# Designs tried in a protein design chat: VH-VL binders against q9nrl2r1430to1533. Part 74

Target 1, 104 residues: q9nrl2r1430to1533
Amino acid sequence: GGVHELSAFEQLVVELVRHDDSWPFLKLVSKIQVPDYYDIIKKPIALNIIREKVNKCEYKLASEFIDDIELMFSNCFEYNPRNTSEAKAGTRLQAFFHIQAQKL

## First folded at step 23 (VH-VL)

Design p9n
Fold by ESMFold2, fold request of step 24:
Structure p9n (fold): chain C 104 residues (1-104), chain A 121 residues (1-121), chain B 110 residues (1-110)
Amino acid sequence: as target 1 above (104 residues)
Amino acid sequence: QVQLVESGGGVVQPGRSLRLSCAASGFTFSSYAMHWVRQAPGKGLEWVAVISYSGKDKYSVDSVKGRFTISRDNSKNTLFLQMNSLRAEDTAVYYCARKPSYSRATWFDPWGQGTTVTVSS
Amino acid sequence: QSVLTQPPSVSAAPGQKVTISCSGSSSNIGNQFVSWYQQLPGTAPKLLIYENNKRPSGIPDRFSGSKSGTSTTLGITGLQTGDEADYYCATWDDSLDAYVFGGGTKLTVL
C-alpha cells in the first residue's frame, strides 16, 4: 500500500520488537539448535524477516502483513506446547499485536 | 523414573573404534532430540552432537566431524555414538542428555551417569 | 579457553552465601537462555537453573540464577558441605552454532 500504511507497518514491527515477549520471534530458529523445527514448521518466519519485507515494500495489503504476523504466532503454537515459555510469550505478544493492529 | 544409561566405553588404542549406547526409559524417547556431551579428565564439559526426533538430522562439533556418527533406534529407545579414528584427545566421560523440544530451549535434563572412553597406546 | 568465562574456584563457610559469575558475549548469553549445572565429585551434571532464573522441581530456593547483559550469576545461600561441587554455566552460541559451557567453578565449603 501507500506511504502511510508502510509507516504503520514499520511502527508496528518496531513496537513488537521492543516488547519484552519478542525474544522467541526476533530471528529464525537455528536448525542445529533445534534440529526438528523445520520438519514441523514449513513456512518459517520471524520479525527480522517481516521487517525486511516492510523495508522492501513487499506487502501490498494490510491483510498480507497481518497474515505474516499471525503465521509467526501460529508457528510458535504449533511447535511449542502451550505451557512453555515460548508459547506464553507468543500469547502475550499476540494479544499486544491485536491491540496495535487496530491502527491498520 | 526418567533415566538415561550409557554403555560401551573402555580402553582402546588410537585409530580404533568404539560404539557407545544410551538406553532411555521413563519418557517418550521418540519425542526428543538427543545429545552427547563429553568431559575430558579434569576438564569441563563439551557438547559433541545432536540428533533429531526421527534420526533424520544430525549435527556434531567440528572436532569430531567425519569421525563420530550419532544415531538412534526409536523402537528400542536407544541412542548411539559411533566413534571412529579415535585420538588421545577423545579421552573423556561421555554423557547422553535430553533437551526439551521447545524452539528456544538451551538446557539439558536429564543426563546419564556417563561411560568412560580412554584412548591410549 | 572457554567461550564462557567462570572463576576457577570460590569458597565460603557453611551457612554463608556465594555467587559464581559467568561472562559471555552478545552471541551467546546476550541473546539466549542460560542454564547452570551442579556436578558433585564423581557424578554426572545435574540441572540447577534453566531459562536464566528458573529451578527444576526438587531444587531448593537457596539456589538462584540471574542474567544481566552478557553475564549470568549463580547464587547459593545457606551453604552446606554437600554443596562442594563443580558448577557450570551453559547456553547456545549463534556464532559457533553450538552449545557452549563455561570452564567450571569449584566450590569449596570450609
Scores: ipSAE 0.751, ipTM 0.905, lowest interface PAE 0.9, mean pLDDT 93
Fold by OpenDDE, look of step 23:
Structure p9n (fold): chain C 104 residues (1-104), chain A 121 residues (1-121), chain B 110 residues (1-110)
Amino acid sequence: as target 1 above (104 residues)
Amino acid sequence: QVQLVESGGGVVQPGRSLRLSCAASGFTFSSYAMHWVRQAPGKGLEWVAVISYSGKDKYSVDSVKGRFTISRDNSKNTLFLQMNSLRAEDTAVYYCARKPSYSRATWFDPWGQGTTVTVSS
Amino acid sequence: QSVLTQPPSVSAAPGQKVTISCSGSSSNIGNQFVSWYQQLPGTAPKLLIYENNKRPSGIPDRFSGSKSGTSTTLGITGLQTGDEADYYCATWDDSLDAYVFGGGTKLTVL
């Protein structure tokens, strides 16, 4: 059970990273590039962090994994206006995630 | 209608200080991170410093750390650059520039007309 | 010496097309949006292209941007005498944790 779930999480993260719309989410936002980002976003997260958590077996439940992915998208939509490339990419990637997450 | 206007440049000797100002108008100044970029005579553009919209977070290029301080007064729509211990290599046109508030934005718009700083003995 | 590499100069006759290249690495152009600026003699830089290929309001469609891998290119068609200027590419560098510019390209209209 647990081993199969971990493999599923790993595979899903790989698919998210490879997606064309993953660019806003691959790494955390730089404090120098966007110095006000962390004044607004209190729980920053990115795909590389989620991948690391998967590799360390920190997700005991699928819901925990899903929560982090949703947090990642939530942060994007909180900081970026809807008409930005970041938000548009996030919208498409989240839709893709929701489809893939049904397989978990 | 969005406009940035720099002032405060001049000719000074090495070791002296200058304080540059940038007056913003035509937009909500307090909603944007602001930057200083400089250009030495006949040379390219060099990023100098950034300050968050609130002024809480400040960063600068290594070559000016400990000497230059970026600040802002949102009540007056003004950006500042305090330059101490000036060196000959600090000679440049100094531009203030606005950065869009997007998480992956990498560009500046608009730029001010620039103010000239000349450091010479 | 610049993190981003541009040719020092390009030239063409009026009405012709020119391209200006800008090469970087995976830590900058490879992973970030690139922008292009025009600097007319004695003036401040002006944004021409952002997010690799988008034009701000007021910029003619004669100006175009493209990105591939770790390089970007500015295209100018229907060259005009008023296009004579310096052009700079720019982006963010993840390894340096700083905004970076190309060395600039001087465009001469023959």
Scores: ipSAE 0.873, ipTM 0.952, lowest interface PAE 0.5, mean pLDDT 96
Fold by OpenDDE, fold request of step 24:
Structure p9n (fold): chain C 104 residues (1-104), chain A 121 residues (1-121), chain B 110 residues (1-110)
Amino acid sequence: as target 1 above (104 residues)
Amino acid sequence: QVQLVESGGGVVQPGRSLRLSCAASGFTFSSYAMHWVRQAPGKGLEWVAVISYSGKDKYSVDSVKGRFTISRDNSKNTLFLQMNSLRAEDTAVYYCARKPSYSRATWFDPWGQGTTVTVSS
Amino acid sequence: QSVLTQPPSVSAAPGQKVTISCSGSSSNIGNQFVSWYQQLPGTAPKLLIYENNKRPSGIPDRFSGSKSGTSTTLGITGLQTGDEADYYCATWDDSLDAYVFGGGTKLTVL
């Protein structure tokens, strides 16, 4: 039931964080490092935030969890051109996520 | 060719003000966050300030807060640094520098040739 | 005093290989892209390496960058007299919430 789903979310977040291509997504972008970021990205999110939401049992449905992960990738692709290291990493990580998410 | 050209440097006494300019060309200036970096004589590089592409968001190093103000005029492709209450330790070559618009970028390219600010009594 | 630590100076003869180290911490080099700059005497810094090991257009492949853990290294092969300059490593520091530089390394070509 719900407990098993939460464990699945936790495990998936752990796997995402440990992935080599997780570096663009581990934490929110600094406003000082990239002062333009939040003018463009209106719903910022990162793996540490998603992990926190999982820990707080804020995801009642798998679809909600998936939506946040997809938002994270969407933000990356919205801000970063396709040829950037960030976007490339995002593409690979998203592919990995999609495979893992099939188990949810 | 992407180019940045600083101007406005000079010799001033402590407590005085100076306004630096950086003229940008060869790229869409209004699409980039811009930075000031300074280098004291014979010393290393120190980040000073950043301004967002629109000019709405500004940040600076603590040592210049309340004294220095970064601004820009995108219609003129120009970056500014207003320096008030100048101190001897502000003596440096001041560089304007462009930051690539990537979410995890940490570098600057290009840099201007720099303009020299000397604060001495 | 600098957040990133570099040797003050290195030297080598023309044609030789030199390496310049840059040491940081988990809050900067450990988690962020590192860049290297060359500053010829009396000139502005010039980007040599970005994203740890990438060269901008126009930078010869004699220059290389590598990163491991909380340290990075600039490599210069086939040293030329024109390579005599100051070299700086740089990155972002998450703890300080600021861009940080190494103290710089003076490279002398013997």
Scores: ipSAE 0.891, ipTM 0.960, lowest interface PAE 0.5, mean pLDDT 96
Fold by OpenDDE, fold request of step 24:
Structure p9n (fold): chain C 104 residues (1-104), chain A 121 residues (1-121), chain B 110 residues (1-110)
Amino acid sequence: as target 1 above (104 residues)
Amino acid sequence: QVQLVESGGGVVQPGRSLRLSCAASGFTFSSYAMHWVRQAPGKGLEWVAVISYSGKDKYSVDSVKGRFTISRDNSKNTLFLQMNSLRAEDTAVYYCARKPSYSRATWFDPWGQGTTVTVSS
Amino acid sequence: QSVLTQPPSVSAAPGQKVTISCSGSSSNIGNQFVSWYQQLPGTAPKLLIYENNKRPSGIPDRFSGSKSGTSTTLGITGLQTGDEADYYCATWDDSLDAYVFGGGTKLTVL
């Protein structure tokens, strides 16, 4: 990707992190806190990891960046029932992401 | 009704072993991570150990590592705590507790009534 | 020596309001859900508040929880004699990679 694209990814990650509903996604789930999490979620990811990938220029296409963000939400919905605070936050944050992603 | 009932507590000398049990009822036991939490006499609460729903993953506080082992039998809806090489500082009421299966949950509900372990020479 | 800090005791007369504070850090209260437990004399802890400010079924609305920064507060209005108990705050600590509790607060109803 180009320099402008990279900057757009960085800015979008910053906006996601600052969002009120980002708390389920800021970092990976602890194995001790939730010992069965990684039995269910096979491709764990979080915003801090995505930010690191952006900083390292690991995303060559915008679609790759979007895929990781969508994976993050997918993991949340896979593990958490719909009526949980985590899932509700994820739903709102994903909607926000979809709006912002249209500007990419 | 969701219920947890601990048993197996008693008075033992230092260096001895004790096995605690926690009988679960009123919910799908095999779907929840389970915990042990203890409370020394007149003191606060201390997290001791956790076991995943399947029993595959186990973790414990450093002060009991190598001495305590958490396990479970889902076919019998029972949680266990094998306590070896007991020390005076292990004296406490031991509670089993259920953790909700949410990715960012930090609380326990419900708790058992507790079983008392006294380690004294 | 608890990771979370609570006042050792609070007291008030029946019908009054009391607050119990619980202070932590960015590695625990700052980034995690906080819960509160009530422990009546000679009994097991009972969940009183979860996710900072939510009440389980059966807990009256005179119990409330709030969180700001790295601190949390339990509020009890319309204090009753039956509220005399120990109260503990709790959460997860990212740096310790463990569940942590406050030292507990003894509430005396005068």
Scores: ipSAE 0.891, ipTM 0.960, lowest interface PAE 0.5, mean pLDDT 96
Fold by ESMFold2, fold request of step 24:
Structure p9n (fold): chain C 104 residues (1-104), chain A 121 residues (1-121), chain B 110 residues (1-110)
Amino acid sequence: as target 1 above (104 residues)
Amino acid sequence: QVQLVESGGGVVQPGRSLRLSCAASGFTFSSYAMHWVRQAPGKGLEWVAVISYSGKDKYSVDSVKGRFTISRDNSKNTLFLQMNSLRAEDTAVYYCARKPSYSRATWFDPWGQGTTVTVSS
Amino acid sequence: QSVLTQPPSVSAAPGQKVTISCSGSSSNIGNQFVSWYQQLPGTAPKLLIYENNKRPSGIPDRFSGSKSGTSTTLGITGLQTGDEADYYCATWDDSLDAYVFGGGTKLTVL
C-alpha cells in the first residue's frame, strides 16, 4: 500500500540480501545451469525480482509481499533435498525473515 | 559403484559423423542431468553440452551448436552425443559427467574414463 | 583462452606444501560455487573440492580449498609423488551461460 509500507518492504528486502544465507535466493536459477529446475518450479521468484516489484509499487498489500517471500522459500525446499546447502540456507534465512516480518 | 563408461570414439575424416555413448550404472540415471566435457590433445577441459533428466531440454556451447546433439535413453541408462559435420578442432577426448540436481550446484562427479575422437584427413 | 586463469605449473619437494591459484571475475567465481579437479596422467578428472572448500568422501584433508572475492586457491600439504597431476578449477559463468574450467596447473613433485 502506502509510502510507509513500501519503505518497510524495501528495508526488509535489503536486510534479506545482506544476510549470509541469501546466496541461493539473489537471482533466478539459470535454465542451462540447472535444466530441470523449471519442470518442477512453476512460480519462480528471487530477491532481485521481489526488490524490483517493491520499487515498481507492484505490492498492494503486505500479504502479497510476504507471500512472494514465502514462495521463494517454498520453491527452495521443494527443489532441494533437506540436506543440501541450499535448503539449510533457506531454513536459516526464513527464520530470520519471520523475525523481521513482525515489523510489518 | 557409480560408473560412467564412454564408447564410440574413433578416427574419422572431416565432414563425417560419429555417435558417442555413455553407459551409466550404480545410480538412478533418470534423476540426473548429464553432461559432455571434452579435452583437446595437450589442452584443458571444455564443457560441451547438457541434457535434462527427462531429455526435454538440451543445451550446448556455440562452437558445436547445430552440429552436435545430446540425447539420452533412460530405459537403457545411456547418454549419447551425435556429432555431425566434424571438424579438426573437434579432436578431443570426450568425457561424460554427472552433476547434482541442486539449484546452485556447479560440480561434476563422477566422470567417465573418456573416449577419443580424432578428426583427420 | 580460459576465462579462469591458473599458473601453468608449480613444483615442490615431497612433504612440502603448495598452493594453486585460480583467478576469475564477478560473473563466475565471484558469485558461484567453485570446484577443483585432479587429473592424474592418462586418467579422467577426479573431484577434489566442491562448494569452494568441501571435500568429497575419500579425499584426504591435506587437500583444501578457499575462495576470496573473484579468486580461489587449492592447497595441498604433505606432498607425495603420487600428487603429480594437472589440477583444474571450475565454476559456472553467468555471462557466458556455461560451465568454465581454468587452463590447468601441472604439479611436479621433485
Scores: ipSAE 0.772, ipTM 0.911, lowest interface PAE 0.9, mean pLDDT 93

Design p9n
Fold by ESMFold2, fold request of step 24:
Structure p9n (fold): chain C 104 residues (1-104), chain A 121 residues (1-121), chain B 110 residues (1-110)
Amino acid sequence: as target 1 above (104 residues)
Amino acid sequence: QVQLVESGGGVVQPGRSLRLSCAASGFTFSSYAMHWVRQAPGKGLEWVAVISYSGKDKYSVDSVKGRFTISRDNSKNTLFLQMNSLRAEDTAVYYCARKPSYSRATWFDPWGQGTTVTVSS
Amino acid sequence: QSVLTQPPSVSAAPGQKVTISCSGSSSNIGNQFVSWYQQLPGTAPKLLIYENNKRPSGIPDRFSGSKSGTSTTLGITGLQTGDEADYYCATWDDSLDAYVFGGGTKLTVL
């Protein structure tokens, strides 16, 4: 149902944001900071955008919410080599997300 | 051995132009965004410009926008800074620097030894 | 005035410990990795610390970094006369959309 699912999505996003490994994912990458990013990543997304979509009730299904979060991790692994702090944080946060998503 | 070597500095009058070069070796130059950072005499460090690894995207600090153009030639492993309409406040040592191509990287390693630009009348 | 604030100078005797502070804001140090650079007289900056507290290979472990809130600190133990240099903190600033450096701290080893 509606209200309970939206509350669950919001709670999950809050837990992701509070996680120590959220730092690569809080907001979109700056084009000036990383001028090549948007030549590689065509569907950018970040936790602040996902949280706003939850607040605007843009997710009809849990699968749509999960897809955006998985896109966020996929972008990280596509852009960053495996041994970088960004990719390692992505791996740990994604594992945390998979555990939390079982509650949806 | 990763190395950056700048050249092309000199003494010029205000309003004149100068072109700086930075020769890169020991790494895959075309895989990195490259930067210019400057240091006025007796002053601290100031970021000047960045160019994407392909050369497609370029950004610079407001004080030099429209006057300085960063560019690169990946076939020659060379970074450039075209400096037009030079002003006295552009007097500085100019360093080229490499930043890792990671989504949240904020550090520079290595730096070149610098080339000195003096703008005086 | 620099976006990142450092003391203009610090001094200590050989063998002693010194710390160099760097204060910023929530738009820079508060949400970004910080780095530290050593600039020996007449030379280019050299990376000492990246990602708040990591040392690149070749940097002795007597150099350390830490970050808390909107501040970062470079620690140097076992001071040597060869450590006389200017030290700069640096990071990205989200509000300026630019890389920013502290004003520098001159370390004198007496």
Scores: ipSAE 0.770, ipTM 0.909, lowest interface PAE 0.9, mean pLDDT 93

